# VHH binders against Programmed cell death protein 10 homolog (ccm-3), part 8

Target 1, 215 residues: Programmed cell death protein 10 homolog (ccm-3), of Caenorhabditis elegans (q17958)
Amino acid sequence: MNEEGGYLGAMTYQCLYSPVMEKIKQQHRDDPRASLALNKLHTALTTCEQASPSFLYDFTKVLLDDSELSVNLQESYLRMHDTSPTNDLIVSGYEQNADYKELTKRAIELRRVLSRVPEEMSDRHAFLETIKLIASSIKKLLEAINAVYRIVPLTAQPAVEKRKREFVHYSKRFSNTLKTYFKDQNANQVSVSANQLVFQTTMIVRTINEKLRRG

## First folded at step 19 (VHH)

Design u5 (from t1 with L104M)
Fold by ESMFold2, fold request of step 21:
Structure u5 (fold): chain B 215 residues (1-215), chain A 125 residues (1-125)
Amino acid sequence: as target 1 above (215 residues)
Amino acid sequence: EVQLVESGGGLVQPGGSLRLSCAASGFTFDSYAMAWYRQAPGKGRELVAGIDSGGRTTYADSVKGRFTISRDNAKNTLYLQMNSLRPEDTAVYYCAAYGSEIDMYFEYLESPDYWGQGTLVTVSS
């Protein structure tokens, strides 16, 4: 919760602002003045994201707080991943390499199964089936990370190993949160830990992209 | 005292079948998730199959379609039906128990609470 602007902030542009701008630009495609203004707005949003990863999250929070809309933010962010773009999970320039391609595939799969958590939690039997899928997806992602570790430049291996350790740590936190949920039914903690795991998944791919650009 | 006692191991030819049993005592069997592991010579232990308290099952890819895990809560017994056995299935098979079904699904991150002593399965000739 103290970390909320960090992990939710990292996904706010991608999950909320970019898709909304694409929808609104399409709705106004036949109006040249609106289209020009919307392009300028879109550029300003990308500038804000580049300047501070948490700015658009903070802006969103102020907007929602001032509107007095009652929104479960943790669950909303999870649900948005079902339909959000996944290009942030592609290892740029290596899309045809089998190991990097497998990493992307498994990262997308984990993100998608975690997005189902809010709608499944209230049905114990359905949730246990979804938990099986999540656990399987985490295992497959770990295997893909191990395969990528073996093919990245030696200078990148320490960073990949550090990201793997963080991902394992947050996977264990998620598992522990699930055990606690079946005792106290605190759905918010489950959503928080799921969003944290989505963030860690993204950070693995982002770190690999950065290291491959630099060699 | 918790006890997990495996039985049913032995020597079998390729293509044959065996049924393993694990008799459990000293804990509330109905509330535990149960699993079969195996350890081939010189290898680490690996999950073969798991079954939670509600009967939901999971299988290693290498045994899917050939092995069937089941449990009889009235007899406090876990079973593994192994069909179409191959030489690479040769291993010591262990019964394991998890106090939380969550830990069984996350078996690559967690250890079972209890282990059996193991039963040897040899697939040869």
Scores: ipSAE 0.755, ipTM 0.885, lowest interface PAE 0.7, mean pLDDT 91
Fold by OpenDDE, fold request of step 21:
Structure u5 (fold): chain B 215 residues (1-215), chain A 125 residues (1-125)
Amino acid sequence: as target 1 above (215 residues)
Amino acid sequence: EVQLVESGGGLVQPGGSLRLSCAASGFTFDSYAMAWYRQAPGKGRELVAGIDSGGRTTYADSVKGRFTISRDNAKNTLYLQMNSLRPEDTAVYYCAAYGSEIDMYFEYLESPDYWGQGTLVTVSS
């Protein structure tokens, strides 16, 4: 999925809506009616996404346009990755396994450090420091993926390998985009590449969960 | 012609120290990120330490606290101070140059622009 509606669409609920729902939940923690409403909304939103992929993404875009709000969605998604819930990065049913736990940890760390890109890219020195952290985080996630590869069912290994290859591909693309950025200062391409990398990170965990459920 | 020439390798006892040097020529040294790699017998080449053009350093976990990478741009020379050497540090050590510090940060996905021929370090009692 290289189209914006694809990778951003796939992350829209977790990145944009889930944090808002959590905030509302906290604001109304003593209101059972609010809790019930949030559950209904959650079900409705997820149902819509299942029925129509990228529905929430499209809905969000129309909402912003109709409200005459000019928003850089790429940067907004990146920034929100810092505070988004991380339940989508958990290998369900295997939370106590050291390798799966490490995968979750490294996935979360990568998503969090990538969220710093919009804030740091205007300062060369600060951005280079952040890039070092991102590079380190990617490396650690790759190591975690390799560890998980060795313990997943044999039937799941091809899918994990495929996700790893794609993750590596988008990691390389990200690094190349960074090099280009320091020449042409095209911040948008950096944001795009970063979000694509976040998406690939999510897909790794999603794929593992899917395969483990089938086993 | 680009050249990276390593020196300072040799035989040393466990707990000893060595200082490696890499003399660079044929390119603008001060604009390159530099790194030390090593390859032990029967093993793959691995990053030991890196230093970008701004002086930012990175180390492999296995050498952190024991090794120090530094550079002298006026002399076009890269250094690796190795203290508290261990038998497992035995390897051929290579100097490498990256035209972009980003490539060095992502060295596990990228390759250096230039390599030295290497210098042998043997740690043995």
Scores: ipSAE 0.865, ipTM 0.926, lowest interface PAE 0.5, mean pLDDT 95
Fold by OpenDDE, look of step 20:
Order: C-alpha cells, then sequence, then structure tokens
Structure u5 (fold): chain B 215 residues (1-215), chain A 125 residues (1-125)
C-alpha cells in the first residue's frame, strides 16, 4: 500500500461511493428490489473495506487504470469533499449538545472549504481569500475540540489529545505547503496536504464519536 | 537591524479614541504582513488585527466595528485606529511582522518574524 492508500483509502467510501449510493437510491426510491440490492451492495462494500483496508481505493484505481481514464485522484477527492455526506461525523444521542453541534459544524465547514483548493489555486487573489477561510475554519475547529472536552470522559481525553496533536501537525504542514506553493507552484503537494488535513479532521471527530458512543 | 517601534498609547476615558502607530525599519515593509497584538494584565497575548501585504484585513471579534488596522507603505508605518474604547481594551499593544501572509493567517500556529516592544493603552474613568 502506498501512502495515498492510507488517507485517501480511508476516505474513499465516504467521498466517492457513498454519494453515488445515495444518488442511485434516490433514483430508484420506488423500486423495492433496487432498494434491497443497494443495501446488499452497501453491506458488501463495507465488509470488503473492513476485511481489507483501502480495498475500495485499490478497486477504484484498478477500474480507472483498466478504463484508461487519467484522473488526478488528489484533486478529485478534494472536490468530492464539497458534497460528500456527513453522516460519518455524527453520533446519535448528542444532537442537542451545543459543544458537540459546534464540533460537527466546524468539521463539516473545514471539509467544505478545503474542497475549494483545486479550483482556487490558479488565482492568487482568490486562493489567498480561501486560505484565510481555511485558517479561520481550522482555528474554530480547534476551539470546538477544546470545548467538547466538557462531555468527553476523562479516560478518553488522552486519545482525543493525541488526535488533536496530529491535527495540529497536519495543519502546520498544510500552512507550510502553502508557503512553498507560492514559490514553486507545485499544486500536487497542496492537494496532498489538504487531503491529509481532511483525513485528520475526520479522524479526530471519529475518535470523539467513538468515545462518546462507548462512554 | 530590524526595528518595530510602537507609539500612541496612553490613558483614555471609556468611549474615547486612540491611534497607535508602529514605525518599521530594517526590512522590506511592503512585502510583510503586519499585525497588532495585545496583552492585558493576567491574560495571554491575543491577536487584535492583521493586514497582509495586499491590504486584506482581519479582526478579533471583540474589536470588530471599533478598531481599524491600516498601513502606509511609503512611510513604513502600521496604524491601529481604536474607537469606542472600553476598560477591557486596557493592555499593552504590540506590533508584529510576518514575512509571509500565510503565517499571519495561521498566527495561532505560527509566530511572527518580528515583535515590537509594545505601547500601553489604559482605558479608565
Amino acid sequence: as target 1 above (215 residues)
Amino acid sequence: EVQLVESGGGLVQPGGSLRLSCAASGFTFDSYAMAWYRQAPGKGRELVAGIDSGGRTTYADSVKGRFTISRDNAKNTLYLQMNSLRPEDTAVYYCAAYGSEIDMYFEYLESPDYWGQGTLVTVSS
């Protein structure tokens, strides 16, 4: 497994397959057999992914290679984060908690604003505005993470802190990558760093959700 | 040698106004993003306002609508117009310079390249 298979693989179902599944479900909402088939497909895909990490990512790459389609996966994943479902960021039972709502909101916002990176990079002015928004969004998410400690069990706080440190690390990496971009115009590295940051955003929320669910 | 020298601080009544200045030297001022920070007694240092090399501004929520950051590149000077001052605005105000506007945008993760010595603003009746 290459490095991309890690963070992109972890996001493949949510950003690529899940939206398609939802679209097909909507198109066939009046067909019970189609609905049943989609449920079976969902189960099969998730089972494969659990049994073999990054399976769907690898599967997708093989499809693209065999079809001779040239797709920039880094940019494509970033763009897909704009409209991807957000159910992976939600845990039931905490919808009325203000701190948790803020956490989820800020995580979603960060994913959405990062999705703008591929489109805005070619315009310095537009890109700088987007970067400002990204920076603000990261800050607000960090604040939300700090606030959510009020509802996270004490025994779970070390795990959250670890993920927070990683999130901060990749945020700094992203900012450094941006500085380098304005010098060398390497768009690919920006996309990589942005996707890694999206992954870290998801991971920290997932960690919190898991601890809340089991707490 | 790089220097940032703040001025304009002093005692003012609530509702009053002050204008701070920061005279910069020793670096290419017009290519740097500039910012004002403040530190109140017993509190940490916080961003008040920032202005990048293109003139884009950002403000802390607590000062929006009351404070205005501006720059005069011909004079190598940064300004902070403070209106409707409140007792909670009492602090030492610092001028800061960032070689990259990215660092200023991510100021909560990055440190300025240069700091001034600060100027005291006291808001009291």
Scores: ipSAE 0.861, ipTM 0.927, lowest interface PAE 0.5, mean pLDDT 95
Fold by ESMFold2, fold request of step 21:
Structure u5 (fold): chain B 215 residues (1-215), chain A 125 residues (1-125)
Amino acid sequence: as target 1 above (215 residues)
Amino acid sequence: EVQLVESGGGLVQPGGSLRLSCAASGFTFDSYAMAWYRQAPGKGRELVAGIDSGGRTTYADSVKGRFTISRDNAKNTLYLQMNSLRPEDTAVYYCAAYGSEIDMYFEYLESPDYWGQGTLVTVSS
């Protein structure tokens, strides 16, 4: 999986395909032939996601490239997080635990403020206000990660610490990209670093879920 | 040479008020983000409040509603109005400057470019 296919690929089904599939299924709910076909398509998409996380991303890229549509996927994925499902940020089986619940809350909040980046970059005042929110959300998520670290099984602590270090690394990359953006106006790199940070946020929760299931 | 000189510290009773000042020189003050930090005995420095070049502010939760950061670009001076002071506000207060407001907002990941020498605030009966 290539650079973009790594972090965007991991988010393609949830951000792009799942919400659109549900919308189209609802629009055709009274057409049995269309409903059957959409169910088959849904099954195929989920099978592809299970077998090859980059397949749906690669398929989308080929489709867009061959159609000559000029879609900025970096910005599109960010915008879609505002309304995309967030069940991937829940620590399954521990939804009532205050520390895991706080982790989920802060992960969702960070994803949502990052989703505002593409719409606000051109307005310096609005963007600086959003950057304040992003910085606050990152800090609160780090605090939630620290709280969770103290309560996970000892066998999971090294993995959580590794994910925290990666999240800090990409948070620094994001802040440095913002500084560069105000000098050179490279909007694409801001969107790239924001998507990478969303991916790292997802990986924290995913790793915790995997370790709590003992596998 | 960059200089940040704090003043206005002192002894005050709980519930009282103090106004700290930081006189800045050696850099373009109105282009910098400015912050107040404090360090209680035996503890690390913590951000108290920040203000960027456009006047946007941020505050630590422990001081929200009690402290007000402000700046006067004509005088190259940063201020901290501290009201309803508590014994736990006792600390050395430091003026800090950031060349980028981005670094000030990400203060938990970045360090200020410049520090002042500090001014002691003691809140006790």
Scores: ipSAE 0.730, ipTM 0.880, lowest interface PAE 0.8, mean pLDDT 89
Fold by ESMFold2, fold request of step 21:
Structure u5 (fold): chain B 215 residues (1-215), chain A 125 residues (1-125)
Amino acid sequence: as target 1 above (215 residues)
Amino acid sequence: EVQLVESGGGLVQPGGSLRLSCAASGFTFDSYAMAWYRQAPGKGRELVAGIDSGGRTTYADSVKGRFTISRDNAKNTLYLQMNSLRPEDTAVYYCAAYGSEIDMYFEYLESPDYWGQGTLVTVSS
């Protein structure tokens, strides 16, 4: 029951592999042989992601562990959200609906402000300012979830409520982790709980997308 | 025993001003985050403004630019300057204290440690 491979695994392709592949493909755009090989590699990576949600995370962790590179994965994943694509937070087919659009906006804002946590933890004043922004962003996302709850099909409402309950649970865990951080300086647990919140935010939007589509 | 005692409420015409005070005792005031809440007739309590121990403030959108929260740690007193008052500001205003700034910022998930008894503000013609 490795929970880290669940929540970090769910974001590994989007935050790490997809952007890296696009960057490398752009660097070799004038080399047809390299471009062909890179397209094949990209396809293999997406196939692995589809077949096993944690494979790319496991692969990355083994690579880094065996290389003995000193990388803080929790902090690195948070930082990557600042520049990562956000198409996973769009409710497909409903981009012009005000309530779904607001949900997307607030989900993106929360992800962005959580990405700042690793840089600001060592400065108490800066961190408290960021915590204020995080708390405000969570509140606005909850309001957006409530608005969406009222307009989704009745059959989808239990799933949305369950995701809201999980998000509230992890929001409380995050706030508690912050309180203990100011006492014990356990920066890793702050990053863990922040990544778990990012995952829960993604799961809300994914669940809504799944319920708005049949089959 | 902890006490939070509000004062300064009253009747005021729209556009007017009031200053609320909250005298605190029985705890280390300068270590606490402080907040003003209000409860309009028939409604639940809502956060109006908060100020942490370091002076960082937060405001409800409905009062931004009109209300100012402040504290005097030497006098163990919390203030709320209320300008440009509107009829919808009519409410009982409560002083509240949080042992953790974190809980104040997450007020929609957490409760204050201490509450005052409230002071009535009525804004009417």
Scores: ipSAE 0.745, ipTM 0.881, lowest interface PAE 0.7, mean pLDDT 90

Design u5 (from t1 with L104M)
Fold by ESMFold2, look of step 19:
Structure u5 (fold): chain B 215 residues (1-215), chain A 125 residues (1-125)
Amino acid sequence: as target 1 above (215 residues)
Amino acid sequence: EVQLVESGGGLVQPGGSLRLSCAASGFTFDSYAMAWYRQAPGKGRELVAGIDSGGRTTYADSVKGRFTISRDNAKNTLYLQMNSLRPEDTAVYYCAAYGSEIDMYFEYLESPDYWGQGTLVTVSS
């Protein structure tokens, strides 16, 4: 979509803020006042995000615009997923369940192979090999989603089905942008569609967690 | 007129081998991605293996290590070497062609442009 702050905004804390916050907490692990202050900052940031969606994305954009840094945000977010924490892809309380564990595994794999897109687009052979891996990873994630669908509470099944349909829709959009890319070489559109697919992957797991927590 | 004509099917013992061929005509074979599908009785068609115009291959997990897809662009022919055959490999095998390798890799979301008529492979004693 055109709402970059929506899908990138949903990933901003995980990609940018969480790694920095954890690094600072570790650096001051022996100081309880620092830990308390950082937890309060975490709460404040998440509260602001809840009250004003995309706040962290907009805040980050302001900081970057005020700097002399020239940053391609779409590519940067993709690259960050290679090393970002993946705790947002865990189904809490069900880490040892085979079907939920498989869902987490396949979601992580897709996120990581998509993170390679910005570096490989200019080498046709390397990019086609990566596209092959992406397509395989999407298929395996769909299979894992179907397996989880069969074991979630019946009241959660409509929400999981909706997320699967969105994921399929964005998978098709991604494949279409790839075909167009090989004709027009518009690398940004590939990165946009890849980030949208990462967002949809995250939303599947988030929806499952929300339904299992409340149900 | 586009034609994809499969051959080489038949009855084979478990553990045996079989080589399928698909003769293609009516399109620019070397620019197409090619695939083998199969359909077991009472089941839908499923991808077995694919090979793009540059020779990159993909395989269903169930056949990986046992089947080898290949192509001969000079002869406009697609091949499937099937080794270590199992009863669950029993199916009608179809040759398929894609104008885009992207669509072949995303086969679970897309359909081939062209289909063959199929060749029956039966794995049984």
Scores: ipSAE 0.738, ipTM 0.873, lowest interface PAE 0.7, mean pLDDT 89
Fold by OpenDDE, look of step 19:
Structure u5 (fold): chain B 215 residues (1-215), chain A 125 residues (1-125)
Amino acid sequence: as target 1 above (215 residues)
Amino acid sequence: EVQLVESGGGLVQPGGSLRLSCAASGFTFDSYAMAWYRQAPGKGRELVAGIDSGGRTTYADSVKGRFTISRDNAKNTLYLQMNSLRPEDTAVYYCAAYGSEIDMYFEYLESPDYWGQGTLVTVSS
């Protein structure tokens, strides 16, 4: 598995498949048979992904290759983050806690604003405005992480701190990538860095959920 | 030599106004993003306002609607108009310069390229 398969693979179901599942669910809301089928499909897809990490990512790539569709996966994932369900950003069992709610809120906001990168990056002015929003969103998420750090069990604090450090690292990487982009206009690197940041955002929530379940 | 020299600080009563200036020299002012920071006694330095090379502004929530950052590129000068001043605005105010507006946007992760010496603003009855 390559690096891309790692962070994109981890987001594949939520980013690409989950939205489709929701769309189909909505289109067939009055069909019990369709509902049953969707449940079966969901179970199958999640089972496959659990059995083989990044399976759906690999499956998707093969599908695209066989169909001879030329798709920029990095940009596609970013765009899809705008409409992807956000259940993966919820701290399960703590939905009523103000700090955990704030974490979810800020995580969702960051993912959504990052999804604007592909659309805005060709317009300097628009892109700079978006970058300001992204920067603000990252800051707010960091504040939310700090708040959560103070309320999680002591045994969970090291893991949260680690995720925070990683998030900060990739935030810095993202900002540096942006500076470079305005010089070399390499859009691909911006997409890569943005997706990595989305992944780190997800990892924060995932880590917290894992630690709270064990506590 | 790069210089940022703040002026305009002083003692003012609550509700009063001050206008700070920052005279810049030694670098291409119009290509830099500029910002005002402040540090109150016993507190950390915090961003007050920023203005990028294109004139886009940002403000801390605590000063929105009361403070206005502006720049005169012809004079290589940064300004901070401070209205409706409050005791909690008491601080040393610093001018800062960023070679990239990106760094200013991400100021919580990045440091300015240049700092001024600061000017004291005291709001007291």
Scores: ipSAE 0.861, ipTM 0.926, lowest interface PAE 0.5, mean pLDDT 95
Fold by OpenDDE, fold request of step 21:
Structure u5 (fold): chain B 215 residues (1-215), chain A 125 residues (1-125)
Amino acid sequence: as target 1 above (215 residues)
Amino acid sequence: EVQLVESGGGLVQPGGSLRLSCAASGFTFDSYAMAWYRQAPGKGRELVAGIDSGGRTTYADSVKGRFTISRDNAKNTLYLQMNSLRPEDTAVYYCAAYGSEIDMYFEYLESPDYWGQGTLVTVSS
């Protein structure tokens, strides 16, 4: 899970491709042919990713390299988290349930505030303010997870607990990385830790959806 | 020897005010983030308010608008002004110190470096 291709790969479609899909959809909203094409592309991309995990991540890297574009992927992913669609953070079929809604809300909030990390790191004061918000957001998400834990089927509780533990682990890692950053100014590690935290956030919702679907 | 000594607790009527103080010694006070916690009977310890070394403050939702945390670095003292007190504010209030501001921000995952012994606040008619 510490491998870049792992957690970034898992987020590649949602973070990089999904926003583009939405953008094109909007640009071609009056073209039925474009709509059909987008559906086909979506299916193809999803199928490829399912068949070969991190396929889109690898494809993207090659595309950038061949185009001679030097991109910091960690920072790019973080920045894209600000505007990426949030359908992956919805508990499907339970959109009207207050606890699941809260989970979605807090998950979205955390992903959005973490997207501010690259922009804010260069200003100590601004960054500290952002860190406070992130900390608050993490706390609220934990509370939401606890609430969901109490209402999911008993068979799902172990999986939710596991995701919670992992989320806590990466939250602690993030906080420690921040402390280190203020000493060594290694921005890359902050981005890595932030993206890992985003990934863990997504995994919480994914796990819940998976368990509820089986129930 | 590090010491955090709370004072100012006592019995107060609902709607009343109280000011808590925490006298710190044995460490570089001005470089630490400070916080107030409270623990009511039968409940867990919870953050009430925090103030980092730069003076940035945070509050629990339950006390926002009523409590004010402040610090006097020259006196090595932390304060908690509590206004509009409610029975549910009844608790032992603890002073805590964090060597890292980040730890205080993530206090729900971390522990303070130092704790006071606490001072009892009772809000009752």
Scores: ipSAE 0.868, ipTM 0.927, lowest interface PAE 0.5, mean pLDDT 95

Design u6 (from t1 with S53T)
Fold by OpenDDE, look of step 20:
Structure u6 (fold): chain B 215 residues (1-215), chain A 125 residues (1-125)
Amino acid sequence: as target 1 above (215 residues)
Amino acid sequence: EVQLVESGGGLVQPGGSLRLSCAASGFTFDSYAMAWYRQAPGKGRELVAGIDTGGRTTYADSVKGRFTISRDNAKNTLYLQMNSLRPEDTAVYYCAAYGSEIDLYFEYLESPDYWGQGTLVTVSS
């Protein structure tokens, strides 16, 4: 498994499969048999992914290769983050907590604004505006992470801090990649860095959610 | 040698106005994003306003509607017009320069390339 299979693999179900599953489910909402089949498919896909990390990513790549479709996966994943379901960022029981609501909101917003990167990169003015929004969104998420410590158990705080440091690291990497882009116009590296940042966004929220569930 | 020299600070009554200036030299001013920071007694340094090379501005929530950042590239000068001043605006105000507007946008993660020495603004009755 390559490095891309790591962070993209971890996002494959939520970004690629989940939206399709939801779409098909909606199209067949009046067919109980279809609903049952979709549930079985969901279970099978998630089981495979748990048994073999990045399985769905690898499976997808094989499909694309066999179909001879040339797809830029980095850009495609970024674009898909705009409409991907957000249930992976939610934990039940905390919907009324203001700090948690803010955390979830800011995480969703960051994923959404990062999805604009491929579309805006070719226009310097538009891209700079988008970068400003991304920067603001990252800042707001960091503030939300700091606030959520109010409800995170003390024993869980080190784990959250670790993820926060990683998030900050990849945020800095993203900003540096942007500076380099305006010099060398390497769009691929921007997409890679953006997707890594999306992954870190998800990971920090997942970590918090896991600790809240167990607390 | 790079220099940022702030001026215009002083004592003013609440509700009053001041205009700060920052004279830049030793670097290509029009290629740098610029910002004003302030540090109040006992507090950390905070961004007040920023302006990138395209003239796009950003403000801290506490000063929105009251402060205006602007630049004159022909004069290599940065300005901060401060209206409706409050006691909580009392601070040393610093001029800062960023070689990239990206660094200004991500100022909470990055440091300016250059700093001024600061000018004191005191708002008191």
Scores: ipSAE 0.863, ipTM 0.927, lowest interface PAE 0.5, mean pLDDT 95
Fold by ESMFold2, look of step 20:
Structure u6 (fold): chain B 215 residues (1-215), chain A 125 residues (1-125)
Amino acid sequence: as target 1 above (215 residues)
Amino acid sequence: EVQLVESGGGLVQPGGSLRLSCAASGFTFDSYAMAWYRQAPGKGRELVAGIDTGGRTTYADSVKGRFTISRDNAKNTLYLQMNSLRPEDTAVYYCAAYGSEIDLYFEYLESPDYWGQGTLVTVSS
């Protein structure tokens, strides 16, 4: 499976660039000239990504390949979600609605438990416990999606249903990858399928936000 | 030839107890995750309780605190202790086996490899 793709590209600024920019900004918080330069850099990076989706992923990949650094990007992206902001999983304007609040809660929980996969894979007992939590979290997220489906505008229901079908598809692929892992120990494929599931989770919330804001 | 044979069903008053057994043969019992399902009249089968090879258990919310799943690997037997029985527990109870614990954890997306014939539990006055 090729590590370049839409799902890692969609997470690159959040996982790799935003945290670094924030750390540099904090290190220079007393210098207004540095703050201005960092804002220009942020704007340039964001503009490039908007003009060419996956630009930051491609740039990062070339940089790492040319540096000859051996970095497992799939595991790195998963680990970064443990401390990454979760505001992309909030249904804006509906934070107090019980069904949308539950969707956000379950999406955050799934992202968090998936982020533990790289550290726990080598310990069979710990990994099975985490897999049980992942399976439970997927089930609860599906229930939350079904509840939201019943309250979104009728015009949004086809889009939510499509996202649910994709999420179920990737959940089954993740389950099958786990079974294969216990036979062949291919840890990279587990990380790939986990990142794909994180992406699908984000797309559910993004689609709902888009339909609720615009129609 | 794989066989799962349930026993211990019967008629019981509300508030009563029953202990179901499932005798397993034809496969390596201690390598399988095991589960109890039930099917009430006119309804689909639903998971009641599951237990994996390491003894980790799960329960449907409707039975949590009242039912206890257990296994005896030396006897190739799965058990379900059912306490504080209610009329809504009336169903045919099925023993099920999963060759992968992963499939038990993802039971809402996967199916067991083997099923028993079922044992009827009736809870009425």
Scores: ipSAE 0.720, ipTM 0.865, lowest interface PAE 0.6, mean pLDDT 89

